# VH-VL binders against TATA-box-binding protein (tbp): the designs that were tried, part 11

Target 1, 182 residues: TATA-box-binding protein (tbp), of Cenarchaeum symbiosum (o74045)
Amino acid sequence: MLDPRTRPRVVNVVSTSDLVQRVSAKKMAAMPCCMYDEAVYGGRCGYIKTPGMQGRVTVFISGKMISVGARSVRASFGQLHEARLHLVRNGAAGDCKIRPVVRNIVATVDAGRNVPIDRISSRMPGAVYDPGSFPGMILKGLDSCSFLVFASGKMVIAGAKSPDELRRSSFDLLTRLNNAGA
Key: E = the ipSAE of ESMFold2; O = the ipSAE of OpenDDE; V2 = 0.75 times the mean of E and O plus 0.25 times the DockQ between their complexes.

## First folded at step 5 (VH-VL; framework fv_izeltabart)

Design z27 (from z22 with heavy chain D30S; at its last look DockQ between E and O 0.03; V2 from the best seeds 0.00; counts 0 for: pae O 7.6 > 2, placed apart)
Fold by ESMFold2, look of step 5:
Structure z27 (fold): chain C 182 residues (1-182), chain A 121 residues (1-121), chain B 111 residues (1-111)
Amino acid sequence: as target 1 above (182 residues)
Amino acid sequence: EVQLVESGGGLVKPGGSLRLSCAASGFTFSTYWMHWVRQAPGKGLEWVGEIIPIFGYTKYNEKFKSRFTISLDNSKNTLYLQMGSLRAEDTAVYYCARYTYGSGSYYFDHWGQGTTVTVSS
Amino acid sequence: DIVMTQSPDSLAVSLGERATISCKASQSVDYSGDSYMNWYQQKPGQPPKLLIYAASDLESGIPARFSGSGSGTDFTLTISSLEPEDFATYYCQQSHEDPFTFGQGTKLEIK
């Protein structure tokens, strides 16, 4: 039996925000901690990674920003705020306020033992298991969540929009697996 | 305010190709499972295939997998159905639909308006 | 494939009367106490619209005059008192196994 209350471990958070202004490509190209090359990406975005970031922030000329690689919502939002400040300090954007939004939380759960996904997938409605194409079993979760379960017992929860959604989805996943004979 | 809008349908000769689009608003495709379902004139509904973007997985009704490809452009929040080697029996209205799990079932909670494909000499 | 068979193929009913549509699956669509059976309404020129999921659960925004019942292989959609907007084609659909399959449809017409 798997404990449905096992806490998932967050490994990546994607968040976005909008500066609601265009960002200077010229200034981004000259900024420290910023990679921008008009020839490489059609000139549409640059990447900011300061020493304090776990991941990085993509900054589009339109003013939209994407934070990736942080391991918590707080850190992900912190990356967006730091990118905003860096752009303003270097004259690439005017002073502004941003409203970060979580787009995707990815977390892992480890059963600590093998899970018989061959047997489970043949019995359980909605289980997607095609070992010739993909090594794990895929399940649709609640809301925007999806699950990937490997025979090793390692599991991935992806698509959550909040920590509460992630917790509910983890409980749902483990309960469904227990009911299916995991 | 979840909305799905298909486009790209039209008249195509047998053996031809066509790409259908499904634009979403009110949600992002990348974390949802999306399906294509079709309906021939005067006939019922037939499942075409699915995409699970977050894990890079597609699956097709076996009768279509060699001729149809489902893909997603996250930057445009747009789902595609690429159809090749079209036959008269592919004439149908094509719908994109959002797949949901809840309360002990799976179902399509949102459908686009459909786009019509006519395959005729 | 699980074959879904609806009856009748068409049904003429007066306003305010009760309509009953049946759907039979070629094999059980139940698992662990849940029925993987849904009902959709489709009006001409419009996409299908979800009415009922899990055999009996009413989708948000669907009028209470619609109800579903049944389990295993035998399912029923009931409209307790027909309104003018209810004249449409109705489809059952199983989500128990791939490929998901739909019934052939039941056209509900004004008598």
Scores: ipSAE 0.692, ipTM 0.845, lowest interface PAE 1.2, mean pLDDT 90
Fold by OpenDDE, look of step 5:
Structure z27 (fold): chain C 182 residues (1-182), chain A 121 residues (1-121), chain B 111 residues (1-111)
Amino acid sequence: as target 1 above (182 residues)
Amino acid sequence: EVQLVESGGGLVKPGGSLRLSCAASGFTFSTYWMHWVRQAPGKGLEWVGEIIPIFGYTKYNEKFKSRFTISLDNSKNTLYLQMGSLRAEDTAVYYCARYTYGSGSYYFDHWGQGTTVTVSS
Amino acid sequence: DIVMTQSPDSLAVSLGERATISCKASQSVDYSGDSYMNWYQQKPGQPPKLLIYAASDLESGIPARFSGSGSGTDFTLTISSLEPEDFATYYCQQSHEDPFTFGQGTKLEIK
């Protein structure tokens, strides 16, 4: 029996925010912490990366921003705020406030033992398992979550919009696997 | 508010191809399972297939697997259904639908208005 | 494939009266105590609208006069007291296994 209380480990958070203004491509390109190339994606975006960021922030000239690579919601939002700060300080954007929103939390769960996905997948409604096409069993979870379960007992939870949703989803996944005879 | 808007339907000759689109809004498109379901005139509903964007996986009704392809563009929040070798019996309203899980079951909680495909010589 | 058979194909009922629609699956759509059965309403020119999921759970925003019951292979949709807006076609649908299949539909008409 799998322990349904096993804690998921966040590996990536995707969050977004909108500056609600156009960003100066010229000014952004001049920023030392920004990579901008007009040849890349038609010059529509740049990437901001500082030593303090776990990941990076993509900044579109439309003012939309996407944070990736952070391992917590706090860090993810921090990246967006930091990106805004640099844009404003360098005159690439006017002073503004942002409202970060979590779009996706990716986490891993380790069952600590093998899970017989080849056996249980055939009886679990909604389960997708085709080892010739994909190495893991795929399940739909609550809300916007999806699950990937490998035979090794390693699992991926994706789609959560909050830590609470992630915890609920992890519990749900492990419970469903137990019910299936994992 | 969750919205799904299909487009791309029209008149096509047998053997032709057509690509339908489903523009999604009001939710994080990339994290949901999206399906296509069709309905022939005056008939019932028929499941076509699904895409699991977050893992890049598709599954089809075996009936359509050789002729239809489901894809998406996350940057546009748009789902596609590429249809080839179209037949008269493919004439139908094509719906995109959001798939979800709750209370121990799977169901389609949101549907688009549909787009009409007519295959005729 | 799981075949879903509804009965009747059409039903005429008066306003304020009770309507009952049956759906039979060619094999059980239950697993681990849950029934993978859903009900949808469809009006002309509109897409299907979710009414009931998991055999008996009422979708948010759907009036309480709608209810679902059943398990295994036999399911029922009940409308306790018909309102004018309830006259439509109703479909059952199984999500137990692919391909996901629908009943042929039951047209509920005003008597």
Scores: ipSAE 0.786, ipTM 0.915, lowest interface PAE 0.7, mean pLDDT 95
Fold by ESMFold2-Fast, scan of step 8:
Structure z27 (fold): chain C 182 residues (1-182), chain A 121 residues (1-121), chain B 111 residues (1-111)
Amino acid sequence: as target 1 above (182 residues)
Amino acid sequence: EVQLVESGGGLVKPGGSLRLSCAASGFTFSTYWMHWVRQAPGKGLEWVGEIIPIFGYTKYNEKFKSRFTISLDNSKNTLYLQMGSLRAEDTAVYYCARYTYGSGSYYFDHWGQGTTVTVSS
Amino acid sequence: DIVMTQSPDSLAVSLGERATISCKASQSVDYSGDSYMNWYQQKPGQPPKLLIYAASDLESGIPARFSGSGSGTDFTLTISSLEPEDFATYYCQQSHEDPFTFGQGTKLEIK
């Protein structure tokens, strides 16, 4: 029986915010810690990565920003605030406030033992297991969550929008695996 | 609040190709499973395929898998169905639909208005 | 593939009367106490609309006159007292396994 209280480890948080103004591509191209990618979306975005960031922030000339690669909500929101300050200080954007929103939390769960996904996938409705194409079993979770389960007992939870939703989704996943005979 | 709007349908000759779009608002495609379902004139609903964007996985109904491709563009929050080698039998209204797990089961909770594809000579 | 068969193909009923539509799966769509069966309503020129999921759970916003029942292979959609807006085509759908399959539809007509 898997322990449904096993704590998930957050490995990536995606959050977004909108500067509600256009960003200067020319200024971004000249900024330190900023790579303006002329090959992506016709040059409509740049990437900001300061030394303190765990990940990076994608900045679109429309003013939209995406923070990726942070290992907590606090760190992800921090990246967006840092990117905003960096853009404003370098004249790429006017002074503004932002309201970060969590879009996706990705976490891992380790069962500490093998999970017989070849056996249980055949009896779990909606389970996607195609070992010729993909090594893990995919399950849909509540709301925006999805699960990926490997035979090793390693699992991925993706799509949670808050730490609370992540905890509930982890419990849901482990309970459903136990009910399937894991 | 959740809205799905299909476009790209039209008249195409047998053997031709067409790309359908489905634009979402009120939620983000990348965290949901999205499906295409079609309906021939005066007939019932037929499942075409699914995409699980967050793990980069697609699956198709066997009768379409060599001719149809599902993809999406997260930056535009838009889902696509690329259709090739079209036949008269592919004439239908094509719906995009959001698939979810709400309690103990799976279901399509939101559907777009559909876009019409007509394949004729 | 699981084949979903509805009966009747069409049904003529008067306003205020009870309508009953049946759906039969070629194999069980039950798992761990739940039935992976849904019902949708479709009006001409409109997309399908979810009415019932898990065989008997009423979708939010759907009037209480709609109800679903059944388990295993035999399922029923009931409208207790028909309203004018209920004349439409109804589809059952199984979500137990891929490919997802729908019944052929039951057209509910004014008598």
Scores: ipSAE 0.607, ipTM 0.809, lowest interface PAE 1.7, mean pLDDT 89
ESMFold2 (binder alone), look of step 5: mean pLDDT 91; pTM 0.926
ESMFold2, look of step 6: ipSAE 0.635; ipTM 0.824
ESMFold2 (binder alone), look of step 6: mean pLDDT 91; pTM 0.928
OpenDDE, look of step 6: ipSAE 0.016; ipTM 0.568

Design z28 (from z22 with heavy chain S103R; at its last look DockQ between E and O 0.91; V2 from the best seeds 0.00; counts 0 for: pae E 2.1 > 2)
Fold by OpenDDE, look of step 5:
Structure z28 (fold): chain C 182 residues (1-182), chain A 121 residues (1-121), chain B 111 residues (1-111)
Amino acid sequence: as target 1 above (182 residues)
Amino acid sequence: EVQLVESGGGLVKPGGSLRLSCAASGFTFDTYWMHWVRQAPGKGLEWVGEIIPIFGYTKYNEKFKSRFTISLDNSKNTLYLQMGSLRAEDTAVYYCARYTYGRGSYYFDHWGQGTTVTVSS
Amino acid sequence: DIVMTQSPDSLAVSLGERATISCKASQSVDYSGDSYMNWYQQKPGQPPKLLIYAASDLESGIPARFSGSGSGTDFTLTISSLEPEDFATYYCQQSHEDPFTFGQGTKLEIK
């Protein structure tokens, strides 16, 4: 049996925040930590990355920001705050307060052994397994979560909106797999 | 508040094509499973297919697999149903629905108002 | 495909009275102690509305007068005391396997 309490490892957090103002493309382009090219996506966005960021923040001219690549919610929110700080300091945006929101947590779970997805997928209602078109078995989880289970025992949990949701979903996934005879 | 709003329905001739849209608000498609379900006039409900955006996967009712394509634009939070080689029997109200899992089962917890497709010569 | 058959196709019931709708699946829709059966309500010009999921769990916001029961191939939707807004068409639906299928519907009319 799989251990339902196996801890998922966060590999990516997507979070967003809105500056609620237009960002100066010109000022943003002049920022040393920003990559902005008018030829890319019609000049609608730039990317901010500093050495302290695990990932990057996409900043749209509209003031919307997306943080990706962070391995924790804290780090993800930190990226957004840091991006805001740089924008404000460089005059690309006016002083403002942001409210980061987690949009997606991607995590991995390792069963430590093979999972016979070819055998158990036919038993599990809602399981999607077509090895000819997709490498793993897909399951719908609680709330906004989805699961991808590989034969190797490696699993992906995506769609969680909080660490708590992630933990609940991980427990659910492993329990369901056990019930299916994994 | 979760809302789904279908559009794109209309009158089309047999053999024609049509693309339906489903605009979502109150949630993002990329973390949910979205389905299309249709209902012919005075008839029951028929499952068309689904999309699993988070993993980039689609699944269809075999009946429609060769003619219909489901896609989405995350930037617009919009789901699409591209229909081709339309037939009179495709006349129906087309619903987009959000699919969820809870208490050990799967169900459609939110539905759009539907958009009407009429295939007629 | 799993065929879902409802009975009756239509029934007339008085206000305040009990209504019972049956749904039979051509094969079992149970797995690991759970029934992959849902009930929806639909009024003219409106989309289906989820009432019951997992055979007996009441969707949030749905009045307690609605209840679902059954397992395997036989399921029942019950409205204990009909209100004016309950007159509509009801559908059962299985989520055990694709293609997901619905019953043909039962039209509940006022007597």
Scores: ipSAE 0.790, ipTM 0.901, lowest interface PAE 0.7, mean pLDDT 95
Fold by ESMFold2, look of step 5:
Structure z28 (fold): chain C 182 residues (1-182), chain A 121 residues (1-121), chain B 111 residues (1-111)
Amino acid sequence: as target 1 above (182 residues)
Amino acid sequence: EVQLVESGGGLVKPGGSLRLSCAASGFTFDTYWMHWVRQAPGKGLEWVGEIIPIFGYTKYNEKFKSRFTISLDNSKNTLYLQMGSLRAEDTAVYYCARYTYGRGSYYFDHWGQGTTVTVSS
Amino acid sequence: DIVMTQSPDSLAVSLGERATISCKASQSVDYSGDSYMNWYQQKPGQPPKLLIYAASDLESGIPARFSGSGSGTDFTLTISSLEPEDFATYYCQQSHEDPFTFGQGTKLEIK
């Protein structure tokens, strides 16, 4: 029996924010810790990665920003705030406030044992299992969540919009797997 | 709040190709499972296929023999159905629909208005 | 493929009366105590609209006069007191396995 209360480990948080202003490409190209190359994605964005960031922040000339690679919501929002300060300090954007929004939380769950996904997938409605294309079973979860379950017992929860949604989805996943004979 | 708008339908000769679009507002496709469903004139509903964007997976009703391809452009929040080798029997209204799981069941909770494809000589 | 057969193909009923539509699946659509069966309404020139999921659960915003029942292979949709806006075509649909399949439709007509 899997423990439905097993805590998922967050491995990636995607968050966004808007500076509500255009960002200077010229200034981004000159900034430290900023990679801007007109040959990359048509010159529409730069990438900020400071030594302290777990991930990076994409900054669009439109003022939109995307944080990826942080392992918590706090760290993801921290990356957006740091990118805003960096842009303002280097004159690429004017002083402003931002309101970060979580777009996607990806987490893992490890059962610590094998899960018989071949048997489960053949009986469980909504299970998608094509081992020629994917090594694991795909299952639709609650709200915006989806699950990927490997025979090794390693599992991925993706699409959560909050830590609370992630916790509910993890419980749901493990309960459904137990009921299906995991 | 949630809206789906299909476009790109029209008249095409047998053997031709057409790409349909489905634009979303009120949500983004990146974390939702999306489907195409069609309806021939005066007939019932027929499932075409699905896309699971977050894992990059697509599955199709085998009836179509890989003539159709579903894809997504997240930057435009737009779902596509590429149709090739069209036949007269493909004449239908094509809907995009959002797939939901809740309380141990799966269903289509939102549908677009549809776009009409006519395959005729 | 699971074949979904509705009965009748067409049904004429007076306003204020009860309408009952049947749907039979060629094999069970149940799993773990739940029925993977849904009902949709479609008015002329409009897309389908979800009424009921899981055989009997009413979708948000759908009037209480709609109800669903059944399990396994046999399901019914009931409209307890017909209103003018209820004259439409109704489809059952199974989500138990791919390909998802719909019944052929039941056209509900006045009179």
Scores: ipSAE 0.569, ipTM 0.819, lowest interface PAE 2.1, mean pLDDT 90
ESMFold2 (binder alone), look of step 5: mean pLDDT 89; pTM 0.917

## First folded at step 6 (VH-VL; framework fv_izeltabart)

Design z29 (from z27 with heavy chain E50R; at its last look DockQ between E and O 0.88; V2 from the best seeds 0.00; counts 0 for: SAP .501 > .496)
Fold by ESMFold2, look of step 6:
Structure z29 (fold): chain C 182 residues (1-182), chain A 121 residues (1-121), chain B 111 residues (1-111)
Amino acid sequence: as target 1 above (182 residues)
Amino acid sequence: EVQLVESGGGLVKPGGSLRLSCAASGFTFSTYWMHWVRQAPGKGLEWVGRIIPIFGYTKYNEKFKSRFTISLDNSKNTLYLQMGSLRAEDTAVYYCARYTYGSGSYYFDHWGQGTTVTVSS
Amino acid sequence: DIVMTQSPDSLAVSLGERATISCKASQSVDYSGDSYMNWYQQKPGQPPKLLIYAASDLESGIPARFSGSGSGTDFTLTISSLEPEDFATYYCQQSHEDPFTFGQGTKLEIK
């Protein structure tokens, strides 16, 4: 009944990179599109959000950067590259190369109908369903992926490290649900 | 290289408490399910519980739920086991283990070296 | 709880010979044609090491002399030709349902 080829919709990509150098707090405080305040959070990081970013980039004084809120890997890496360029152009960091890494892709799948998670969870090994504690059924997926399935048919896939891994995990999830009588 | 390193074990009196740590490298806790398993001297393995960090869910072997708490610190990539009201029978080596799904099954593919807890008067 | 019972508790076998370890679950650990049963090796002072998952699938890097078989409630670990490094305790473990449980262990000794 569920179509295993239903394409998941990416809602968030977390990626990271390292400038491999310290970042000037003084220069970050002066940069446009950068929120940095020495009195807040001990001055450990600033936030870069340009008008074109779907999300934002957190820049730590250590040189670590975290991109959040982008809806594709390409956009997430683009945010890191834009942040690096902005820091270099404003003298907050020296010229450098970065090697972005995907840390987490979160996507949704909507079955468009109810899924009998109470019946499925009572039969399927490893299915976690404790509605008094958490409203959905949790299932371990391939590699770093995990699934959350709601009775409404809305589903979340989290933990994927690439679009290919996400697609395989989505297919796996829907196939396993079908085999369990969804 | 996936590596798990437990620490925080030691000698503690009955009724006392202790917090164990499990530091991970080569992978991120937040996208994997993590478990604690223990082994009393000369005895077999006993499952303590698990955490599903990405959804913030924990589950315990009912034997331990009231006395043990599993938590994590994502910023340090470190898993914790808080143990309270310790008894002599809690003396064991405590392992953290990574939980994986593959080929239609679930299993522990990586284990730390363990940390020893001794509960003695 | 699913009780996992191994047989024998200990076993002495000569180098180059076959060793067979049995594991019986108090109820089926199968679902949809898959067995949620694994085997681990543990040497003194070391953590367990995964040998076999899903009853019969050999973990990467484990020598081909190790094999697993069985389904439902009855499972077997076989070492076809004993090597000196195979001296260890072996555990079966079910992941069919909480709480996950292990067999009591089988200590394999080289005669």
Scores: ipSAE 0.648, ipTM 0.841, lowest interface PAE 1.6, mean pLDDT 90
Fold by OpenDDE, look of step 6:
Structure z29 (fold): chain C 182 residues (1-182), chain A 121 residues (1-121), chain B 111 residues (1-111)
Amino acid sequence: as target 1 above (182 residues)
Amino acid sequence: EVQLVESGGGLVKPGGSLRLSCAASGFTFSTYWMHWVRQAPGKGLEWVGRIIPIFGYTKYNEKFKSRFTISLDNSKNTLYLQMGSLRAEDTAVYYCARYTYGSGSYYFDHWGQGTTVTVSS
Amino acid sequence: DIVMTQSPDSLAVSLGERATISCKASQSVDYSGDSYMNWYQQKPGQPPKLLIYAASDLESGIPARFSGSGSGTDFTLTISSLEPEDFATYYCQQSHEDPFTFGQGTKLEIK
């Protein structure tokens, strides 16, 4: 049996925040930590990446920001705050406060052994498994989560909006697999 | 509030093509499974297919697999149904529906108002 | 494919009376103690509306006069005391396996 208490490992957090102002494309383009090309995406956005960031922050000229690539909520929010700071310091945006929101947490769970998805998928209502198209079994979870289970025992949880939701979803996934005879 | 709004329906000749849209709001679109279900005039409900937005994985009713394509644009929170080689029997109201899991089961908890497709010479 | 068969095709019932609709699946839609059966209500010009899921769980906002029962291949939707707004077409639907299939519908009319 799989241990339902197995801790999921966060691999990516997507969070957003709004500067509630337009960002100067000219000033943003002049920032050493920013990539902005008017020819890319119609000049609608730039990317901020500093050595302290695990991922990057996409900054739209509308003031919308998206943080990706961080491996924790704290780091994800930190990226947004850091991006804001650089924008403000360089005059690309006016001083403002941001309110980061988690949009998606992607995590992995390792069963530590093979999971017979070829056998259990046929018994699990809602399971999507077509090895000719994709090697993993897909399940819908509670809340906003979806599950991807590979025969190797590697699993992916996507859609969680909080660490608590992630933990609940992980427990749910592993419990359902056990019930199916994994 | 969860909302699904279909559009793109209309009159089309046999053999023609049409693309339907379903604009979603009020929820994290990319984390739910989205389906198309149609209903011919005065008839029952027929499952067309689905897409899993997070993974981009589609499944079709075998009846439509060769002619219909489901896709999505996450940036617009919009689901699409591309229909080709349309036939008179494809005349129907087309619904987009959100699929969810709860209490150990799966169900369609939200439906759009539907968009009407009429295939006629 | 799992074939869903409702009975009757149409039903005339008076206001305040009980209405019972049957749905039979060509094979069991149960798994691990759960029934993958749902009920929807549809009124003319409107989309289907979820009433019951998992055979017997009442969707939020649906009046308590609606109830679902059954398991395996035999399921029942019951409206304990009909209200004017309950006259519509009702569909059962299985989510046990692809392709998802619906019953042919039962039209509930006022007697």
Scores: ipSAE 0.391, ipTM 0.823, lowest interface PAE 1.5, mean pLDDT 94
ESMFold2 (binder alone), look of step 6: mean pLDDT 91; pTM 0.934

